# Ledger of designs, part 10: VHH binders against Protein NEOXANTHIN-DEFICIENT 1 (NDX1)

Target 1, 282 residues: Protein NEOXANTHIN-DEFICIENT 1 (NDX1), of Arabidopsis thaliana (Mouse-ear cress) (q8gwb2)
Amino acid sequence: MDVEEKRVSSGYAKPPWIFKGSALYQIHLVKAATARAFIPKEFRLVEAFGYTLGGFFLASYDDSPAGVFDELVVIAGIVWNPPTSCAWAARVLVNSDEACHHGRKEVGLPSQVARFSKNITAVPKQKRDRAFGFLDTFGLGTTLSHPENLMEVKVSEVDSAASTDICNIQIRSDETKVGNWMGPAIKMALPSFSGNTIYNSNLLKYSCHLHCRVRPVRPAVVSGALEDETEKFTEQNHTSQESLENERQLSKAVMLSKPIIALQFKCLTMQVEAPVVIYPSK
Below, E stands for the ipSAE of ESMFold2; O stands for the ipSAE of OpenDDE; V2 stands for 0.75 times the mean of E and O plus 0.25 times the DockQ between their complexes.

## First folded at step 1 (VHH)

Design pT13 (framework vhh_8pnl_2)
Fold by ESMFold2-Fast, scan of step 1:
Structure pT13 (fold): chain B 282 residues (1-282), chain A 121 residues (1-121)
Amino acid sequence: as target 1 above (282 residues)
Amino acid sequence: QGQLVESGGGLVQPGGSLRLSCADAGFTFSNYAMAWYRQAPGKERELVARITSGGDTNYADFVKGRFTISRDNAKSTLYLQMNSLKPEDTAMYYCAAVDYFTGWLSEYDYWGQGTRVTVSA
């Protein structure tokens, strides 16, 4: 019935698929053992001293085959594919049913529908408060100051039965930017592996072409939702949900790993090519 | 460079309407995403509404259905139409411009001085 639905939906009719928006790409030092849980044994993990480079890609698209939507890609680690390397997604969370379906079927991504709760607040600059200005403290001088932005993004996975909290991402700008400082324009071609899911059993390879302005930013603070300690499972419930909870815990471990660097992608255009099957499903 | 100047605030009765304007001199206005923030007495600043350079809009839940954000690129002006005003809407309202086209990862580079809205009898 997928073919019939695809014929009706014009949004995903033809690759390459183009996504425009902005993103935060945050690189974490992820334990190799954690990453290995998501990556087929046939692939060689790029690692040093027991760690790989994973993290997350948090995007807001204002133009895409699915229109306007948000995406969180949890990146388990980097897989070696000479002469380049490829990212391996542990989980892809999107607030679009169309994007989820397309990711699962056409791109072979471990996609799940999620709710993104976003709040942007202007707050007093934390470093200024810690510095302690007497004039501001006593109200004897100017009270004029530029606020910094605090953005909180809560991501909750949506199942027909329930909504389950995955993570909270706190993005803080340490200072208001002056002028239209966008950083250098870059172009990247990133090969990616996907597949080996219950929705697409093939192993796939495709390329993402990114064009954007890049600026280093303060790494976001990631927290995980507290486990529901009041919820009590029976033996039968444990049997059915153990694998799902394990997958969530491992994805959370990636998100909660040590941040190394964060990059803000502005004026992002991402072109995703049609995947090719690289091996028989096995 | 450039200055954001808010106007249109004032005293209004509950259930009334106000239209706020934010005039921009010195920007390439059409290239910026724009937003309205507010700060009520004793509270933190919060996002009210935003509009992308292309005209796509997003609203905070507490104003959805009552407020409408719009822009006129030819006049370099941002608007906030506020209907069915409540005492809880009493705040300083601030205009903000962002240095790129998408709203939710945006850092706000340019702020106005604010315009006061008071909702009471």
Scores: ipSAE 0.014, ipTM 0.277, lowest interface PAE 7.4, mean pLDDT 74

Design pT17 (framework vhh_8pnl_2)
Fold by ESMFold2-Fast, scan of step 1:
Structure pT17 (fold): chain B 282 residues (1-282), chain A 122 residues (1-122)
Amino acid sequence: as target 1 above (282 residues)
Amino acid sequence: QGQLVESGGGLVQPGGSLRLSCADAGSIFSIYAMAWYRQAPGKERELVARISSGGSTNYADFVKGRFTISRDNAKSTLYLQMNSLKPEDTAMYYCATDESGLWYGIPEFDYWGQGTRVTVSA
């Protein structure tokens, strides 16, 4: 009898994990109280005047260990990691079951499966009219409505055959950036903390190494409905479902916070190192 | 960049099928993201389907499950297979190259084709 031994490990690549694609990184002014709901009390939040820097990282990967997929990382805020600082993820939304499982197990991310609905409205460029430019300069031009190119992304979290809308992200053309060149290729090293989830109870630290072309862009407009606070007494005994719902609502609050700046990453190669378990002590 | 030439439009009954083609004479077709847009009378020009240079696809909600976008880089041709056509699919369909290469960013369209008309009626 030949004893056939099956591999128990998944076909997912071994670390470091390489992700290639493009991304939009948008920084929001997030209330410190909102961010603290996601961050372990052992970590000191980087804050000023009751606010921290959070926001989101929205990516499309053409090549990764999970193949092709989209990702929305909701960033709660920045925590101290002397001599620098680290981002803390409030929620990670992916449209790949494989990416979700890997993020939960190997990287300690609060990953959930989501649907990404993308719609693009394009307006054909009109020929530049010399007379129209003159009239604008002279103050006699009628400002005819010139529709902008618009990309709208709707992100909905999927759980137990139910779908819950998280946000709509509207990305519009930026006249200041029209004709501007993409920046040179740059390399960045970003340390990150993760863990402390129901899928991975450890506190983890890992490094992301980015190589991409970067350009500042007009911040995207985020919209969505926050749950009404009129139902304030849900305190009696929190179920796991109620806890997840609260985390979802707070993630929405991060997404709906005030935008400050946005960066476009083109020709992105992101290398994610294997996390190490940390034990905060002080 | 070459000229984009769409073909395959026509008149079909509801429930019918059409296959649109877009040929690009340009030498760099294989590195661009490509898209199909449509413009119905009195409406804005909206994305129907997009395919990256690597083959990842995205569809508007109103065509998911009915339309399939594909590309043949060797022939520099983009296709849109349209099944289960509805009267609401009546529009001029346009092929476009997206030089931005970005899924999340404002598409930078270099060139639009002249369009091909699709009419779904009895």
Scores: ipSAE 0.222, ipTM 0.636, lowest interface PAE 4.5, mean pLDDT 77

Design pT2 (framework vhh_8pnl_2)
Fold by ESMFold2-Fast, scan of step 1:
Structure pT2 (fold): chain B 282 residues (1-282), chain A 122 residues (1-122)
Amino acid sequence: as target 1 above (282 residues)
Amino acid sequence: QGQLVESGGGLVQPGGSLRLSCADAGFTFSSYAMAWYRQAPGKERELVARITSGGSTNYADFVKGRFTISRDNAKSTLYLQMNSLKPEDTAMYYCAKDLGSSWYPEYEFDYWGQGTRVTVSA
C-alpha cells in the first residue's frame, strides 16, 4: 500500500528552482487603465491606443520544489524598462500552500491559494459553417464531425474557510492535430519584475529560463462575473477589504479581456533564478 | 494503438473498500502520468487522483485520506485503493493517461478506459 506521505519539511531547495510540466499562455488586449492599477510608478506601461498586452499563464506542474500543483498567473500588462519589456503579474493563484508561501516571500509574487476544479468532457465537433453548402451534396466537401475534448477549469480563491469564484476557463482541442505535432522546441531567458506587495515591499528582478515545445492553439474561453467598478470606497485605506476586493475585480477584468493569441507549452522546464532587489522599500 | 482496461468495481456497503486496477496494453505506461477520473449520475467527469511517472501523488479534496493511488511500472498497471466508501462515491471510474498535467487534452478516446462501475449502497 503506497500512501500519500505527509511532508516533513516545507523548505524549498536552493535556487535556481526547477518547475516541469505544461502551460497555456494566452494574450489578451487589456485596457491600459485596468493595467495601471497594478503597475508600480517606477515602470512605464507599454501601450497603444489605450490598450496593453496582458492575459494569463495557466500551468500544471508535474515536478517542482512544491511537488505537483496548478498555477494561474494573471498578467496585467507589459512594462518597459530598456532594453527589455517584461510582463507584470496582477495576481498569482496556486493550489499549493507551500508554493503560495514561497512565491510571496522569495519571489515577491502576489500569490493567493486557490482551488482548481478540472472537468474533461468529450463533445462532438461542430461541422464547418458554410454559406450555401450545396457542393457538400455532390461529395466535393466534407461535413464529417469528429469528437473534441473540452477541458473546463474552475478557479476559486480560498481564504480561511471562505471560497470566492474567480473564473471558468474552457479549453477545446482538436485531438488529431495535437497528437501529430507538438511544435518547435524553444529556449528563452526572460527577465521578470516582481515585488511591491504586502508580503515583499521591495521591487525585484529575476531571470526565468524556459525550455519547451510551443504551438499556437485556439484561445480558451473565459467566463466570470464582474462587480460594478463605480462602487464607492474609502480612499487612503490601502489595506481595506474593499481595496483588496477591487484588485480581485480588476484581475477578473484582465481574464475577461479580448483574447488575441494562445500558445501551448509542452514538455516545459522552467528555471527560476533568485531575485535581486532593484528598488528597496526603505 | 493501446487501450486502458479497468477492473475491480462492484457493489459495496457504506464504509466498505474496493481496489480498482487499470492495465495499459501499450508500452508507454512508465513514461506517462496516470489518473483516475469518475463520473457520477447526472454530473460531469471529474479528477479523483493522479500519479506522476516519478511517483508523486495528488488527490481531489473529496477523497483525500480515504483513497490511495499507486502504480506498478513493471506490470504497466495503475491502482486505486478505495477505503471508507460513501454513497456519494457512486460513479463510473475511468483510467486515463497524462490528463492531470495537460490543459489541452492530447488523448484519443483509446487513451481512456471503458470504465468500471462503483456502487455504494445500503
Scores: ipSAE 0.103, ipTM 0.408, lowest interface PAE 3.5, mean pLDDT 76

Design pT23 (framework vhh_8pnl_2)
Fold by ESMFold2-Fast, scan of step 1:
Structure pT23 (fold): chain B 282 residues (1-282), chain A 122 residues (1-122)
Amino acid sequence: as target 1 above (282 residues)
Amino acid sequence: QGQLVESGGGLVQPGGSLRLSCADAGFTFDDYAMAWYRQAPGKERELVARIYSGGSTNYADFVKGRFTISRDNAKSTLYLQMNSLKPEDTAMYYCATGESYIPFLGSEMDYWGQGTRVTVSA
């Protein structure tokens, strides 16, 4: 006898959806060919000399419609659809089933459930200029010294309890001075395109409004193992499993591309509007 | 003036339990993130568990489900309840406090205690 009623809806409350927390936004120089694998033909890639700007958005939400969770958005590149341009997500990894389901169905994101393993180690401060370090050694410096923190985030995709490693992200805190003031408060509205997935076949557009304090930081070091991409990409017939593995390998290539700049978002409030279906002219 | 003082360490058999305490003296406990770190012989100090001023917590994978961090702001005391202890948990355990920044950039620690020794052996 079933004493438990099945829920008809397990989605978020009415939009706009509010996410609060912190994030690291890191921009990578991504090969245009890699990015094009994720982007519908209707959109032009913003590129120069065979490269686009992709990278990742790594967030920890303290307050959201799904409660507390972590998110890694792998950004393939920037697409142009006049009069705007926006980032295109290659993959969205979340450690929340509810966030994954909502992202797939309502927002059209290529969302997957993942495990985020976070370890923080206090290490002695490294890579100081030794010539100027003499001033600190002889008590001529005015900087208060603190241990440098090294955070390692291992992200593994989960499917039916099986896990597949995606990447390791090493983040170092290089700001340890007493009285450090946070960067400028900013508000930004980012139009975002999504959809064209097996979970939502529509092409979608939604607005993402960010309010946060921003500071440039040292780019995180990303590591991970890649399978030979030519073995996967040249196959003429793909099963759904092979297609998912191909997408996973390309997402890893984005994560492992050359970092250019990283931005810390603190006191982040992110407002996501309900998506609308778009119908390209052709 | 301020000082963190750890206590509750000792010798325990595998599968046993210990509760560590960290008392602050002379700074504003309620406004800071608090953490437990450990250092095994020949290793670097690593984060075990952290609790933010608002009460949210983070745990290292190697202690998840076995250890519980908590704070009593009225007593200015941080706790670590350690259950199902393993020989690999043998380490000096340190209490640390600092301003909580973005979780993925690590915690910045302003103050450390002197540590309390935990030894797990038969």
Scores: ipSAE 0.013, ipTM 0.274, lowest interface PAE 7.8, mean pLDDT 75

Design pV10 (framework vhh_8pnl_2)
Fold by ESMFold2-Fast, scan of step 1:
Structure pV10 (fold): chain B 282 residues (1-282), chain A 123 residues (1-123)
Amino acid sequence: as target 1 above (282 residues)
Amino acid sequence: QGQLVESGGGLVQPGGSLRLSCADAGSIFSIYAMAWYRQAPGKERELVARIYSGGSTNYADFVKGRFTISRDNAKSTLYLQMNSLKPEDTAMYYCAAGLTWYESFSPSDYDYWGQGTRVTVSA
């Protein structure tokens, strides 16, 4: 596929770009081989026992350069950037055309337009069995002790006339309970690599600074349709369409990886710096 | 930890058939992908077949066309229908369950394991 010609050169203010809202940052135990599909071989993956730390960042922005929109960042894993580490984004899904365009061109993100369908329902009160307590540790808990609000976020990628389901994220909230916040707002930096896409050939590094109130929460339950792995037993031939579908399936695999921990970010202010080119463009 | 219980193993003649069953005593079955592994004497544990929660399947080349993996979520039971058995199929067969494992074929990728059921194919 050819890169789409620019129709509008900019829809965003000058960097640093400020995004305000709320987010869920969920860390998954991702297979190193799955993460490697997204990460150039010259980068060292932070891994142990065949696993890396990936997962997702799901945000709802109420104030940003593109206004109100939702974002799902699929994080393949963590790569070494001595003396620290950097997250590697496998895919960025946004329900804003302006955000998608800016992400692709200016930040070098693997951005795609997606539909976010949100439903909130009350979850009935259920007694929590002690046997199910151990299953909750692995993100399997389906039995609840107390009534909670269930927020269901369905993410579907939009590509021309086609809409392809990516995942369904079920977030349980016990907003009736107060506490478990870490006191005053905290600040954290999340350095990331980007670029090396058909929209920006340079390898880029940018800094994302978060200022928010953080609390640990029960990991969201992620569901979705995955393709049979049978083709992994044979040599793969990639066309552009087949390559894109394979990347979609691998992104789904990251989303469906084993949850370890989830953090809820409230009163979030996220500052994204202009990226720096690490390697010269050809 | 004892949640998966295998049955159906035994002694059969070459060309015979066996159906292995793996029952989940807990409530993990419908969420997890399930697999059958085998370990022959003096060899490492290897994947025989697996089935995802949605019903999609993968098979090792050495069993394609002879073995069929299936699951019954209502009964929380995994099956392996083994047809046209060969002496080379003699092994201890293990049931395994894991939440995510699409890029891995190693035993370490599964969260739960059964104790195994022995299959012997001999004339």
Scores: ipSAE 0.000, ipTM 0.111, lowest interface PAE 18.3, mean pLDDT 73

Design pV15 (framework vhh_8pnl_2)
Fold by ESMFold2-Fast, scan of step 1:
Structure pV15 (fold): chain B 282 residues (1-282), chain A 123 residues (1-123)
Amino acid sequence: as target 1 above (282 residues)
Amino acid sequence: QGQLVESGGGLVQPGGSLRLSCADAGFTFSSYWMAWYRQAPGKERELVARITSGGSTNYADFVKGRFTISRDNAKSTLYLQMNSLKPEDTAMYYCAAELGYTFISDEGEYDYWGQGTRVTVSA
């Protein structure tokens, strides 16, 4: 790959860009056909048995070049880039106009402005008591209700005054964790490809350097309407409008794909380097 | 030391009111989910109230209608207005902070904790 280094020195901040906060990284088995709709044909999809690894990265930043904002990165899949593999984003949803503009123009991300509605609910949960002493205290088998904390995050894409619901993400806090925090804070690099959008036609590569505490957690439950409300577009020749809606529906399909693992990133510091223009061989 | 510093505790008679405050000194307050916990002598720490960065609130059943959690992001301060206090409300009250989208544990997993302020409800 022939890499031409570009200096990104204008926009809302000069690189490297530092983002601090926390994140939920959830990996899904995404159908290869769905992922291929987002990934340029020059790139080879990493896949097995018709599936790739996609999912989402849901972050809350308390310190960034755009200040305080939330981000949902919908990850279509993984593309081959020896000696590593790179992620490809299907959609990036942010509740900051500045972050959206910068992502579109300087990072080549398929960024859209969105609203994030966060609600906490204390939900009663029926629980079977596994302690045999309870049977003697309360008679035959007993159930115990206790409050459970449920965080619901509703993400809606915004264009002017119009909004389109994308997904609802439910995160539960009272379930037994699948694992403990993994040692001290770790450092990792995550290379990513971007570009090939109407806002930035170049193919780009950039690197994210993460420093955070990591633990495996129970995967969040994602819900969203895949209802065919595109009846008005599928009836006749609509071309570009139909293509944009199809892309949105495929992004929803990524979010609703089968979860396999979720990781929580705490005390996150993420450094994003200036993207470089790439010219893929093959 | 004072990433989170609670104040406003004291001795009050049953039926009285107190307003607790929690100020931060080390992070971007407006992005954090904030909570009040309490711990009575010889008992486990329990959640009293939570407020998200966006202002949504959640209360324990035993304080609903009596306590109100609120925040002032410009002053980086969290409040707990406690009305109709009962002897059962006697405890150390702790402020806690956590960023959104992580699992919200009922204790221990919050990013920051205060040292607590004592509330005694007694004649």
Scores: ipSAE 0.097, ipTM 0.463, lowest interface PAE 4.5, mean pLDDT 76

Design pV2 (framework vhh_8pnl_2; at its last look DockQ between E and O 0.01; V2 from the best seeds 0.00; counts 0 for: pae E 15.6 > 2, placed apart)
Fold by ESMFold2-Fast, scan of step 1:
Structure pV2 (fold): chain B 282 residues (1-282), chain A 123 residues (1-123)
Amino acid sequence: as target 1 above (282 residues)
Amino acid sequence: QGQLVESGGGLVQPGGSLRLSCADAGFTFSDYAMAWYRQAPGKERELVARITSGGSTNYADFVKGRFTISRDNAKSTLYLQMNSLKPEDTAMYYCAAKTGFYSLWEPSDYDYWGQGTRVTVSA
């Protein structure tokens, strides 16, 4: 046992753990077969016509036990265990070693270290505003047009000296220029169950409470390569490596699934309680 | 509570240079993304340049290659180096600060604004 490795998470605060920042929560139609690869058989998948609701939670934390860091939670699907429903994480990518170790050991998340490249570009306004499309015909569109913001986030998984590109997420803000953030701050719980990883074999339940202001936004465009990695893996044909690469490929498939809805979270406070071990019912 | 205070504006001839500064008073500067906006007489406020808490920069096309945004977290100060100034750059320049990377990045989303500093480019 390496003493240096064990010390990585020693700086983490005692629960409950508080994370503050902003996030994008995007829901995708995910094939049930893809989601089931990540979900324990003890849990019932919420599905219809061979699909479940998965997607991703992309966060930038300005204040947390690990300081400033970014997180991408790849959500395989929705499971239910009465009376609650919860999202099940296929993979959690963080650009903090402390957050990765803590997630793996204490929260039971399938956490992996990743690099996040975040850029914002001002671009000419895309003419997707249906309300003002007609007005553009009468010369009013030029007066109403403003540069839109293009946020681009490139996520690459890091393993020792090597990095593997996972996805590129493009977020445009022009469709959200009308009006203020919706309503008062809301409270919700996401996700509530974890475990069954190589780093934590227990099945866990924890309280995760989000408090934020929410706004519907145009779904982000996600891009990434599946074919190249599938081809490379097929050439190697190693059983143990095949299992790990298949999990990565399935996570990419979730990210590239059809987007349905996207929600933007501002003034986000996420409270995570210490997990408890649970046992499958009969 | 917090406050932003701009300085460095003035009158310059076309082709001249100015360096604007924006000093923070009363908040944790390094946690905030910062921006310079400008407003010419009779026009709307427009983005000039942005810098994230992590240091990534973005510029409006009309200043790209001429202006440079930078920050000094130890001094809680934001800068805008303006080179090759044109009469069209004449405006009131405003400093702005916001939190949250995945928020809108529109003027209405900024948490703090300065009072502005005037830049005039003419003979």
Scores: ipSAE 0.323, ipTM 0.593, lowest interface PAE 2.0, mean pLDDT 78
Fold by OpenDDE, look of step 2:
Parts: C-alpha cells; sequence; structure tokens
Structure pV2 (fold): chain B 282 residues (1-282), chain A 123 residues (1-123)
C-alpha cells in the first residue's frame, strides 16, 4: 500500500514571492553573545563594544502567497556580507501554517506558528494638570489632542496543545491629524541569509526588495515574562526540548533589548527572490 | 488608466448558475488583489469574494460555498462562478482591483472598479 505522500503542494506560486502590507521595523542594541548563539560560525558578526544591531520586524500582510497573515521576525544581529551587512533572523513567528511551512522548507527560516492577539485601546487624555492653565487663557491652547490609540500585540507560540507567551508589543499611534503624510517612498534591497535549521541544514542567501513609505515613529514597548536567567549553563545533554527553550529565552532577550529607532513601513511591497545555497550541509 | 470590464451577468432561475468574468485592460493583473462586490437596489455595496495576488481566497458569509472566485493571470481575467443562485443574489456585480494594502475589506481600499454586470435571479 504505497502511502502516496500527498505532497501538500505549498500553495506558494513560483518565486519571486510578493508580500504586501504594513510593518514596524524596530532596531535594538543586542548583546553580541546573545546574537552569536543564533548565527552560524561561517558568518562574521558585525559588532561594536560587545553589541550588535538586532530587534524585530512586525508585519501584517494583506496580500501574499499565503494570504493574510501576521509575522514577527526576531532579528538577532547583523552579519558581514561585503560590501554590505545582512540581518540574521533568530526566530520567525507567523499565524499561518502555510507561511510557516514555506518559510521552513523553501526560505530556510526558523519559522514557528504563533497566535497574534491584537487589542486597540483608546488612551484616555490625561487631564493635563491645571497648572499650565495660564497659556490656555491666551486662546492659543486648543491643541485638539487627538486621542492616542494604543495597539497591543500579544504573540504566543503554538505547539500542538500548548501555547507559550513570547512577548507583548505596545505600539502608540501618534495619529497627529497632521495631514495624511505617510512619509517618503523608498526602495531598498536587503540581502538576507538563512538556513542552518532542522528543516533546512544548508546556508542560504536570498534577496528582498522592499518598496514602502517610511516614517520614524516612537519605539514600541516590548514586555515579556523574563523567566529568571538561572545561569543553568549546565553543559548537560541538551535535550531537543532544552535547546528549544534556550532558543526561546534568547529570542525574548533580543526582544527585550534596548530599542534605538523604530520605522513604520506603509504601503509595503516586499519581493522575495528564491534562495541560493551558499554553503551546502556536509 | 486600468479598466475593468465585467461580463457574464443575466437572468437565471433560482438554483441556476452563472459565471462572471472581469477582464483587465491596461495594468499588470498579476500584481493586483481582486474582489467581487455586489449592490442590490436600495442596499449598500457589499463584498462577495476576494482573491489575493497569491491566489488566497475569502468569501462573505452569505456565499456559504455557492460561489468560487478564481483568476487567470495569463488572460488577465477574474472569474466568479456562482452556483445555487437565489433571488436575494439579484444585484449589480462589480469587479475591483487593488495593489496597495492597508485593508482589502473596504470599498475605498480598491484603486479600480468596473462598470458592473447585472445578475437577476427570478422564477
Amino acid sequence: as target 1 above (282 residues)
Amino acid sequence: QGQLVESGGGLVQPGGSLRLSCADAGFTFSDYAMAWYRQAPGKERELVARITSGGSTNYADFVKGRFTISRDNAKSTLYLQMNSLKPEDTAMYYCAAKTGFYSLWEPSDYDYWGQGTRVTVSA
């Protein structure tokens, strides 16, 4: 009885793959030691004073080969790719099984299925204390403080019957009704490295071309359950489960590192080229 | 400017079938998310179905498996196969296209609209 392996034909069209939506790119100062835990030895980490640039890419895609889905890319650090540098993804969380499968097998990403819970709350206008009441008397003060909306995104990894909280991301929308200024349109090419996963042991290189409108925004506040860094550097037999937990903890550390800058990408079109093997697995 | 031209509308009996087509003239069809909307007399325009550039589909709750949206990029044509038609499906059906995304759920999100094709379901 030939078990026809129903090749679940990944509903992905042939490359290039096009993703459209919006994103928040937030750059963090990440400890070099933390980043090195994710980065293959073949790549040189770009670091200064024991730190590299990492952070996260939070995207909401409205159109993609996998349809509508959310993505959180945890960026461990920057690796040298002469004459440029490339980001290394520590973990890719998606709320699409199809996107996860494609990421793992075709792109060599450390993809995992996750839940994204989004909540939008109106931040009550803090009553400015009456003390600055003097400037209101001169009629200049009707700054219609538009209610700030707070978007909270809770991300939890889903494993068969269990969910693990990874992070909570709070994004303040300064919708200053200043005009529909979406920022300047930019085009950027981002070379990327991937691979060295249980699903793809090769080291891969691929290109991402981004078209978007970019705007600097206030950094999002990231919170998560820091389980106590018990220094259990015990060299013991890293069971696959311990390795996974360590990877999760390091990913959390990246997310909780110090933010430097945040960029909002609107009207995002991302074109992803097919990966090329640069180092085959032995 | 891209033009969308709908066809395939007509008069059908309840339980009948129609296949609507929307042909693109003048833009890169493969780069667009597409949708079918309908507007019945005296009602607001409502989403029927949408299809992403990647081929993922979504349907309104009232469709209940009766309609299928599909696309042929080689022919630059969008289709809506409508089966088990009901009198309440009587409406003008519009094709819509979008390349930029904040949301594909609102009519204002679409860049191009067709002139519409009329579907009448009557005994």
Scores: ipSAE 0.013, ipTM 0.336, lowest interface PAE 8.7, mean pLDDT 83
Fold by ESMFold2, look of step 2:
Structure pV2 (fold): chain B 282 residues (1-282), chain A 123 residues (1-123)
Amino acid sequence: as target 1 above (282 residues)
Amino acid sequence: QGQLVESGGGLVQPGGSLRLSCADAGFTFSDYAMAWYRQAPGKERELVARITSGGSTNYADFVKGRFTISRDNAKSTLYLQMNSLKPEDTAMYYCAAKTGFYSLWEPSDYDYWGQGTRVTVSA
């Protein structure tokens, strides 16, 4: 029944690395100052009026070199790389030790092990809007006949000693009037910079080649944890433990930034090429 | 928070070899990126070599293949093997450590430092 080598115990032997699944790609207006904190000084941030384009990529992989796992890529912003631009990941959260290790060493990602808790409920639109649904007093709509699914994804970072809540992502199904349409098939090549971490000190460039069905969807609602407000971190002479908390706080700020657009990726195949070392300014 | 303790410095003639060691006294060694820095009298502290927690290494240009940085996580020890030593290598050598995802090029990027071990190269 399960003839294909779906569960590969260690499949990172050779690039390119192939990941299959689905994802939600959401773009946020991220304050340039927040993005700048993650991006090496050698790179020029693409910004306008104090903002850059960051956001997140939330993926569920059902076939990969590390098997089945979930990934949240927190995208700080876009950096200049003429004639194009490259994304810079602030943090990469995965619920696979193998994927975390590989990302750190081979791709230069700021990867951390995380837990993804998913809950799906069916919600009537009327129940959520009752408190302020002025038009429903006239019987204008038929929203009771079109239920939505609410997926709630709670993401918690697992450190060596503790679990820290990062965010809660609420995803509602989009309008179903068009049926099961997944959008047009597309191909994309997404160059990225990475590295300059404690796990890989090089600056790296790599390409992701995506083949998927893409359609716009309602942006997910993101909320954060209260612990990021408990201790002030603006002091200049903080410890290395405070530095780790500061990185976490800034990643939460990216996730909580104003959404612009969200894209659903279905039937995703992502091919990740081997990174190359770059020397933008030494 | 923890203490880094260097050892292995001393007096050696030109062309000789020394092996520096740096042991941690109070933290989880495997979680840290580590580096060796040196400072000659009247000079700024300069990077010699660095190694990530995962074992990737970088060297300053003046090393020219003469020095090798390594780590033994089981013994919580960082090493610097110095071969073909020159009088210009005379300096205090410091061990440094950090966590986090910031740049590893500047001394301010490191949170913990040892007290240093002196290396003197003279005929």
Scores: ipSAE 0.000, ipTM 0.155, lowest interface PAE 15.6, mean pLDDT 76
ESMFold2 (binder alone), look of step 2: mean pLDDT 78; pTM 0.801

